# VH-VL binders against q9y8t7: the designs that were tried, part 5

Target 1, 261 residues: q9y8t7
Amino acid sequence: MRDSFLQKAIASAKDRTSLLEEIAGNCSPKPGRPSLSSSIREWVYRVGGAVIAEYKRCSPSAGAISTLDPVSYVQATRDASAAYSVLTEPNWFCGSIELIPYFARYKPVLAKDFIVSETQIRIAACMGASAALLIMEALTPRELQELAAAASRYGVEVLVETPDASHAVEASRLAPGSIIGVNSRDLKTLRVDYEAMLREVSKAREQLPGEVILVAESGIDSPDKALKAFKAGAQAILVGTAFMKNPQLREKILAELLQIP

## First folded at step 21 (VH-VL)

Design q3
Fold by OpenDDE, look of step 21:
Structure q3 (fold): chain C 261 residues (1-261), chain A 123 residues (1-123), chain B 112 residues (1-112)
Amino acid sequence: as target 1 above (261 residues)
Amino acid sequence: EVQLVQSGAEVKKPGESLKISCKGSGYSFTDYWIEWVRQMPGKGLEWMGEIDPDDDYTKYEKNFKGQVTISADKSISTAYLQWSSLKASDTAMYYCARGTYWDSSPEYAFDIWGQGTLVTVSS
Amino acid sequence: EIVLTQSPGTLSLSPGERATLSCRSEQSLEFDSGNTYLHWYQQKPGQAPRLLIYKVSNRFSGIPDRFSGSGSGTDFTLTISRLEPEDFAVYYCMQGYHYPLTFGGGTKVEIK
C-alpha cells in the first residue's frame, strides 16, 4: 500500500510530537494576539475581500518555490494583506514555528501545519499565532472538536480546511465559530481543482450561516481567479505559491477588488 | 513486464449495461492510479477519470460523472469502467492507463497504457 | 478546464525531414517553480498511446533522441529532428496537474 501525501504528512507530524512537547513545557500562550476573523471582516468591509498571504518556501510537488526571505515577502505583501499564513511544517514545506513571531509583528498569523495534537496549537499560540489550521480530512470528528476546543482555550481561532461544501457545513457544526476553508488542492494527489473549489465555495456559502467566514484556499494565481473566488462567496482567499513567485500579484488583486462596485 | 491488459471488444445496444476491465501486472497495483481515457472514432483523447485502487478514491471529469462508474478490485489487480445504460454516443475506444504520482518519475503522467477496449453501441 | 490547442492539425512531411509540433495552453502551466507537467504522447495507427516526453523536455524510457520537447508558460513544442517511417502518428500533449486532466486535440504527422 502506498501512503498518500496526507498520510505521510500526518505521520510526520506525529513523529514531531515528542519534540514539540518539550518545547511546549517552556512556553505560555501570548495574550493580545490580533484576530484573524476580525481582520478578514475589516477587509471585506473595506474592499470587498481579504487576502491571506501565505509564506511557503517549499512544497511537496515543487520542492523549493522561492528563496524570498520573510523580510522581503512582508515588504511586498504587507499593505495589501489581511493576514499571513505561515507554513510551519518542516519536512515538506521547509517551514518552521520560528517564523511565526516575525510575521505576527505585522498581521494576524495563521499557523499552517498538519495539526494532530493540542501541543501543536499551544506552541503556535506561544509563538504568537492568531489562528491554527485544522484539516478536516486529517482528523476524526471527535479530534476536530477536541482540537477546536483546545484552540479556544488558548485564544487561538481555527480555520478548518475542508474539501467540499458538505464537509464545510459539518465543520461549522463540529467547530462552532471557526473559519471555514475550502481547498482546491486534492490532498491525496496534490493536484489542483480550481473550478471544483469555486462550485463548492458557492454551495457552502448557500448553506452556511452568514456570519461564518468562508475562505477559498489555493489554486489562485491571477487577479481573475481571485475575483471569481470572491464572487463565488468567499470572504477571503489564501494564496501561497503565486505570491512567493510574484509578491506583487497581491497588489494587482487589490486593484481589481477596488474596481468592483 | 509491466502491462495493463483490457477486456475484449464489446458490441452492445442502447440501454444495455456494460462493465469493461483493466488488469495490471508486473508492478504493485496499488502503488499507481488507474486512468480511463475515451477516444471516439477518429477523435482525440479524453480523460474520463481515475481511481486509486488502494482505497477506491475516484475523480471524474464532470461530463463523465454520473455517466460511468470507475471501480477497482485490488485483490486481482483489476480496474473497471461501467455503464448502467449505454448510448450510441458511447461508441468509442476506451483505454486504461497507469497514472503516476507527484513523487514518482515521471510525475503526473500516464506511463503505461492498456491496449484499449472498443465499445460499439448501435441499434 | 485547461484548454490545450495543438497546431497544426495535420503535418505532411517526408522521411528525414524535421517536424515541429506546437501545443498552446490558454493559461500558464507554470504551476510550481521548475515544474511543468506538460507531457507528449504518441499514438500510432491502430495502437494505444504511449508516453513520449514528460515534463516538457524529458524523454521517456526507450524514446529515441530524435524526439525532443521544449517550451514554458503557455507555449510548448515537440520536435522530431529527422522523421523515421515509424514516426508517422498522432501526437497529443497533455497537462497532468489541474483537474480535469486535459489533452490537446492532437497533431497528425503523415507521410507526404
Scores: ipSAE 0.843, ipTM 0.925, lowest interface PAE 0.5, mean pLDDT 94
Fold by ESMFold2, look of step 22:
Structure q3 (fold): chain C 261 residues (1-261), chain A 123 residues (1-123), chain B 112 residues (1-112)
Amino acid sequence: as target 1 above (261 residues)
Amino acid sequence: EVQLVQSGAEVKKPGESLKISCKGSGYSFTDYWIEWVRQMPGKGLEWMGEIDPDDDYTKYEKNFKGQVTISADKSISTAYLQWSSLKASDTAMYYCARGTYWDSSPEYAFDIWGQGTLVTVSS
Amino acid sequence: EIVLTQSPGTLSLSPGERATLSCRSEQSLEFDSGNTYLHWYQQKPGQAPRLLIYKVSNRFSGIPDRFSGSGSGTDFTLTISRLEPEDFAVYYCMQGYHYPLTFGGGTKVEIK
């Protein structure tokens, strides 16, 4: 049987972790890392919603996406972004943990990878990350709990990425205090189901306490889609391809947010 | 020869059940998805849903969800489209097609089609 | 859902003429990196559809060079440079990336 993309990514992450331990030694999390959740809450208070700008150079299906360098990307996006999501996975997303410092000096950074070991979380924090991604579909319930606990010990916040409302509720139970994401991308097909994501965000908002930060992920490439995600109950949206191709899009999204009655 | 062969035409009455088949040959059936497409008389093509025969993972277009069941039996390289209670409005040509995904050319396209199964539902 | 609008609905031409078929999406179909999963199918009378062009401009195996695709963003074109008798059919565009998958309404290329 052919291994799924997720299975291949998990196996790769385990191999990469062994090398990271050998190279990085016993580094300590960088001091003074800002809070991702605090930044999101501030933007929600002041503007009505938060944008997490993703830096992604490649994807599994599309290959190379953009050649915009980190400095130019930050200059184009920082004034409208609550945080950065930085791909650190090297094989399919052309990422690296060495990208983190370029973003972390300006905004909280979410380290985005297939995280399977607390070593990955510690090293991301050594490089300045404020938060780490945990993919619920990649982890057993026990693994999710253990990695979230490890992140807490390193002073690293967690965003748990989930496929639907029932998983979002379970993730909040398994990893209390985590930021919860609902992803429009089907991890089996890699297709996007934006309308399903909206429905699941709405269901999750209804079932989760208001203080739980809910993030809508993938497929948000227009102001209309951004507004619908916020109205469905997301406090933050994660935007990658749209920002990489059209830096002015963030200004359009903010202008639409200001029109919310 | 890579092909999808569908079951023959059906004439049914409203309320009857029906299960039509799509058999793949000449390729590894579990390496590809099966897509179902409806074509109403004189109309265009409508995507109904899909199945991964390897693990039975399915997706439905929302208006077909609950109206039909998509299934597969990988031991005989066959996918199925099934109604528990046919309506006259189900009269159409039904195609199965082989789907590829992000890592196989032609990515996200339907490269092999069955010959179609005409379903006629009338009293 | 992503609505695809094809024009014209019917194109009446003679063999040897050039056919230009349009498919317009209400939303951009660009995906991460500029790839666009917009495909073209041909359906001859009484037959199943067959794949002609995938990802805007890639001819599928066995498709003659007279078929070409172009476009980006929201506007896509199928061109048949010189119509052959076997090319009189209905042509559909399809987007294969966003759920639900959607087809255009079709363009019938018929003999004048």
Scores: ipSAE 0.672, ipTM 0.861, lowest interface PAE 1.4, mean pLDDT 89

Design q4
Fold by ESMFold2, fold request of step 24:
Structure q4 (fold): chain C 261 residues (1-261), chain A 123 residues (1-123), chain B 112 residues (1-112)
Amino acid sequence: as target 1 above (261 residues)
Amino acid sequence: EVQLVQSGAEVKKPGESLKISCKGSGYSFTDYWIEWVRQMPGKGLEWMGEIDPDDDYTKYEKNFKGQVTISADKSISTAYLQWSSLKASDTAMYYCARGTYWDSSPEYAFDIWGQGTLVTVSS
Amino acid sequence: EIVLTQSPGTLSLSPGERATLSCRSSQSFEFDEGYTYLHWYQQKPGQAPRLLIYKVSNRFSGIPDRFSGSGSGTDFTLTISRLEPEDFAVYYCMQGYHYPLTFGGGTKVEIK
């Protein structure tokens, strides 16, 4: 029997959390963290859509994606971004919770990891994160509910990543008030199905209350794809690899996505 | 020796059902995907869909979804392609191939192919 | 759906000549995660395809060094430096990263 990438990532997260509980102590969420949802809504009102810019140094398939340091990345992206998605998973994404404080100086931060314990949420908030990722496919319905409740107690918003509209609707029921993501990446194969994601965003928009924020994730690597995701009903897009790989092209793509010079 | 061996050629009439097989040997069958590829007479290659035999996770190209069923029996290292009601337009060569994962070379390529099963559907 | 357009449709050459086969994608792979998962297959008459080149330029095990691949973005090339008698076949490119997986229409390399 072969463990999937997701199974390996979950197991790693459990190991990391056990050690973190021993050494983190009783840190408290940093006060004054801005709201991710409020930032997204402000950009939607002002511009018609929001961009979550993802800082991701590595990926499972790529290994090292880019040598851009956090300072250079922020300089290129801060004026056009509603928020940062910051990878904290160290083994496949080369992330760290220690990255959070830097990004949090500029924008709301989504802590992006395989979250399986409320300890991970608390520590992310101690470092200044405004929100945390919950992957629906990694959690039972009860685990999702419990982690979302824990996030609420720590004043941490949740983005629930889902594979399709049916799961998006269920996620909104299980974790009321959460931001809902529809991911074009198949977590089993790591392949991308952008057209299916557009259809599922559209279906989710039809079934969810208008106040629920929808985020389109993965595979958005051109202005045309960004505009189609917004037209399908996403209020925000989450863009990683395209922004990391080519600073000159990335700057042009970002400006065209939001029509910012 | 790593190989995929497919079931023999079939001659059928429209409306009949058919199940063709692809048996893997010489490797751990559940460590790889099985891909199905159609080749219409005189035409190129067309991806139909895939299955992970370990847990039966299946993906279809949209024009084949609902037209065929892809399945596997990992206890005998065999994948299947099925039609409930054949059409004359299903006349083609059908290949199975072994697909690799993102973390194993040759990544996302089809490295071992079956010999093909010719399916002829005519009145 | 990503369309791969191969050219020429037929390439008529003699043994010993260099063959250059083109594959053009309807979308750029520049920003795909990992590598560009553009692959080349050879199909001889009456046989199953076999993998030649994976990830643009990597020769698969057992493939002679006269086969090479190159390209980026939307434009990719398979080169056979000196054609051997067994190389007269149809060649297909394939992209393996975006659903649905797609093949090019093929280039037939035939004896002139």
Scores: ipSAE 0.788, ipTM 0.895, lowest interface PAE 0.8, mean pLDDT 90
Fold by OpenDDE, fold request of step 24:
Structure q4 (fold): chain C 261 residues (1-261), chain A 123 residues (1-123), chain B 112 residues (1-112)
Amino acid sequence: as target 1 above (261 residues)
Amino acid sequence: EVQLVQSGAEVKKPGESLKISCKGSGYSFTDYWIEWVRQMPGKGLEWMGEIDPDDDYTKYEKNFKGQVTISADKSISTAYLQWSSLKASDTAMYYCARGTYWDSSPEYAFDIWGQGTLVTVSS
Amino acid sequence: EIVLTQSPGTLSLSPGERATLSCRSSQSFEFDEGYTYLHWYQQKPGQAPRLLIYKVSNRFSGIPDRFSGSGSGTDFTLTISRLEPEDFAVYYCMQGYHYPLTFGGGTKVEIK
């Protein structure tokens, strides 16, 4: 038996807890962080959809993606993005929890990591994160509930990443008020299934209450794919690698959104 | 020697069920995927689906989903492809192949192939 | 799905000649995570396919150096520098990153 990527990532996350404590200690999150959900809703109202720009320097399947620094990235993306997704996982994604404060100066920040402890959420919040990612496939239902509750105590919103519509519905029940994401990436193979994501987004939208924010995650590398995600029922799209390699893509997506009557 | 050995040729009638096998040897069976590929007579290669023998996770191409079932028995390093009701249009050569992970070399490729199982469905 | 279009459908050449096979993708791989998981397979008559080239330009184990791969974005090429008699076969490109996994239609390299 070989360990899955998720298993490895979770194990690593657990091991990094001590390091996080060393960095932030017993910090207490401060109020006043901007809301991810509010920002998304604002963009939906304004232009019909929201873009979450992800800063990701590495990935398991790619190694190094881009050497684009945070400053250059923000300069290229801030005008057309509702929020930032910041990878904080250091081993496979070349991320860091210490990246959050910079991005948080400009937009609501989604702390994206393999979160398995309250400590991770607390420290992310201390760094200025508005939201934290919970991966449903990496957590038991009880763990998901507990972590979502913890996030709430710290004033952190939760984006629950799910593989399909059925899990999306379950996630919304386990973590009320959470933002729901459907991932195009198969977390077992790390391959991309954009078409499946679209189908599942559509199904999820049909089943979820209207007030639940639905996010199409990853697999979007063109304006056309972005629009299809919105048409499928997503209020927001999370774009990572494509923006890292082609930051100008955000403007093209926005331009097309603005053309929608 | 790393190899995949498939079961022998099958001659069937429409409506009959069929289960063909693919046995791996010479490597850790659960460290790789098993991929199924169809090749109709005189035609190209078509990916049907895959299975992780370790936990039976499966992925199907949309046209094959519900039409076939991919399964595995890791205790005997064997994967299966089965039909509940064959059609004449199922006549083809069926290959199993070893699928590699993102962290293997080569990555995301079919590096070992079975010899193929010819399935003929006719009245 | 990603459609891979191979050209030409048939390539008639003599032993010793250079063969150039094309594979064009309906979608660019430029903005994928990093590596381009475009592979080439060879299938001789009556045999199972075998892996020739992986990730655009890497020869698989045991593959002669007369086989080479290149390309980026949407356009990829398999080159056989000097055709040997055993090289007359059908060649398929395949992408292994996006579901569903897809093959090209194949190029038959036949003897002139």
Scores: ipSAE 0.916, ipTM 0.959, lowest interface PAE 0.4, mean pLDDT 95
Fold by ESMFold2, look of step 21:
Order: C-alpha cells, then structure tokens, then sequence
Structure q4 (fold): chain C 261 residues (1-261), chain A 123 residues (1-123), chain B 112 residues (1-112)
C-alpha cells in the first residue's frame, strides 16, 4: 500500500510535464546536437571503452552532494568523458532542464529524468540534449515504443535503462537503434547489486548484436569495477556519485582502460 | 505493540519438507519488508533473502536461491520460509526481521526481529 | 559480495570498562549514494538480535547513550563507554545497502 520511489517519481514527472507544456510553448530542438552513440563508438574504437560522466547535485537519500558548478565540473572531466548524463529531475536530484546547455556545448548530453511524455523529450532537445533516458520499468511496452518513436522525430537518441538481460533484449526489439543500459540499482529497493549487473551485462552482450551499444549503470566507483564492466561486454559506463566526489577517478579509470589489449 | 511471532521449533529428517511462519502484528504488514536470517549452531548471522509482502517481490542470497522459498500471505500478515527437501546442513536457528526502506528510519536496518525458529534435521 | 571483518573475536573485560569493537569492510562505502548503511546489532545467548546503531552513528530508539558508533570508508567502530552487566553479549555489524546483505563474524564481549 505504500508508493515506491519509482511510482512517486512517475507521478511527479506527470505533474511537472503538465506545467512545462503550458509554459514552454512550441520550442524547437536546438540545432547542432552531436550524436551520443557516435561519441561512444569513437571512444570504444580508440581506447576500448567510454565513460559517461553524470552531473548530479543531490540524491534522494543524501540530499545535497556539494559539488562543482557545471562549468567547473566540465573543466575537470571533459578530457576523459565521451558524454554527460545530466539530471533534470528537480525534486530528489536537484536537477533542472536549464542545466543542459552548460554541458551540451562540450559533449553529447543524455537528459536523465523520469520521462513519461514526448514533451519532456522535445524540451530536453530544445535545451541541447542529444539523448533522453527511458526507464523500461516505468513504461508499458506501448509507451516505450511511442516515446522512442517521438524521440526519433525530434532527432533525439534513446538510452533504455533495463534491469537485466531479458529486458535488454526486449528493449532492443521495442526501440530499435536505441542504446541499452543495464542498471545495478534495484528500482524497487534502491539497493545495488554490482555482481548481478556484471552477469546480466555478459548475458545481454551474448544475445544482442555487436552494434548495439551496451551501458553499465550504477555502483561503478573504482577503476577495478570499471574494468570489469568493460570486460563483461559494456561499451560504456555511467559514473555518478564517485565522479562528483572525486573527479580524479576518471584519470584512474582511463589508465586501466588503456591497459586492455 | 509491534511484534514478529514465529512458529515453533521443528525436528525433521533429511528429505522431509518444512514451512515455517512469521506473523507480524501492531503495524501495517505491507508497509515493510520481511527479511530471513540463518544462524548455524555456534555461528554468526547470514542473510538469506527478503520479500515485499505487498506484491511478493522477492530477493535471495545466491546460495539460498532455489534451495528455499520465501513467500507471504498479506491477508493474514504472515511470511513463510519453506524447504521442499531438508538436508542435515539446514540445522539452524531461523529468524525473520522487519526491514525498512531508504526513506524510513532506521534506513535499510532490521528494526524488529522474531524470536527465531529452531530447525533440527537429523537422521 | 562485501565481507565485514570484526575484531577482536572475543573481548574480555570487567564491568565499568570501555569496550571498543572494530568492523572492517572489504569495500569502501565512501562513494555509496546516500548514507553509509552500516549497522550494529547485539545478541544475548538464546535471544534474537536487537538493533543498536544504524547508519554508522545513530542510536536506535531505547538504546542507552553509553553505546556509540563511528567510522567511515572501510573502518567502523562500536564503543560502549562503560560496560554494564547486561552488555556482555555478541555484537554484529551489518551492511544493508549492497546485495547480498552481509553481517560481520561477531565480537563476543565477555566478563574477564
């Protein structure tokens, strides 16, 4: 009888979208947005893996993380990052759609939110986002298909976040051409299971065509964990709290990556 | 008074089935998780798994997955731990405990424990 | 899997003495999202465990103020400032955030 965090986040997203539709009007996607997938593939070719650096000012349980402003964060992180994941969810992550332009001038941006409406995708693109997050567990199969189709019409790539290999394969069928994420965080308990995520990444890599970009998400807070995720078959990793607290961690991850044959 | 009351001690033979119970009272049973913990004779505590009684969502520790079944009946505020075929190595004390969420103090801790059910498996 | 190593295995002390119990994690919790979800439990013979300290340093309701917790990263400590006769028990640390949930091996506090 209690609402899960995901249920609360979805309800909040619906309320926020209704207001944004009335205020934002008919803005157009910003021109010149780079490709997230192309950036990831370039890094994979050059060094064997890609890092998506997340900008997150708060988390649901910790509140403020105390971090650099967007420009300083980019200055500290851009040389080793293929892309940015920018939290736009305001209530639990202290994010805003207005953060996107500060990152998008430097790298492709994934707009990270609880996306339930194509209006959210359009507005993210208006602000310069190259891609949008779709959480498979938050959407019916029909909703996922419809939002992915809408993203395509706006020239916005999709990262579909999934809990396991079975859902990763299904997501690839429902949203062809999307980037596929496997998340170590259980969206019901908010606990993490890094080792299960590695197993599910490996299973997903075996079942998905090689051209499908696979991203390992959450719980990657050391160079060793990053290396294991790449060896399991991920082409990219998404790193949040560890980067916010220790920007130098990127250099350590890159050093491990360059040692892969 | 918030309580978890477990079923009584069991003496079984290898190969027999067993289902032990954990009944919650004094709180909204579906607002909290139920955790199961094993304590082998003279040993420490081992997490076995957990269930959300509201929708039966279940997580298992890898060595217990497929070896036991965790279930719940929310209509009678009761969780269960079940074996289809007991082994002598299953001899232990089994506790249930109430687990909390990230947004409810004491976060991710086990704040209320049942009294335990001693299971003895001997030929 | 996160291993929690408790030391010492046994701590023999007299009533009135200060007890210091150590819990070391195989993995740092420094970069976990949210708080560090490291908890302490007390178990007396023939009884169920009871929660003492949650999230490193927060005393649970009804726990005497002689119990305190501290630590960060990989190193955590439970302190009993002045042992009472009822405090002679086994103490377990537990981490509740990473699957699988894990307990330390325990520290037995006994009368010298």
Amino acid sequence: as target 1 above (261 residues)
Amino acid sequence: EVQLVQSGAEVKKPGESLKISCKGSGYSFTDYWIEWVRQMPGKGLEWMGEIDPDDDYTKYEKNFKGQVTISADKSISTAYLQWSSLKASDTAMYYCARGTYWDSSPEYAFDIWGQGTLVTVSS
Amino acid sequence: EIVLTQSPGTLSLSPGERATLSCRSSQSFEFDEGYTYLHWYQQKPGQAPRLLIYKVSNRFSGIPDRFSGSGSGTDFTLTISRLEPEDFAVYYCMQGYHYPLTFGGGTKVEIK
Scores: ipSAE 0.770, ipTM 0.890, lowest interface PAE 0.9, mean pLDDT 90

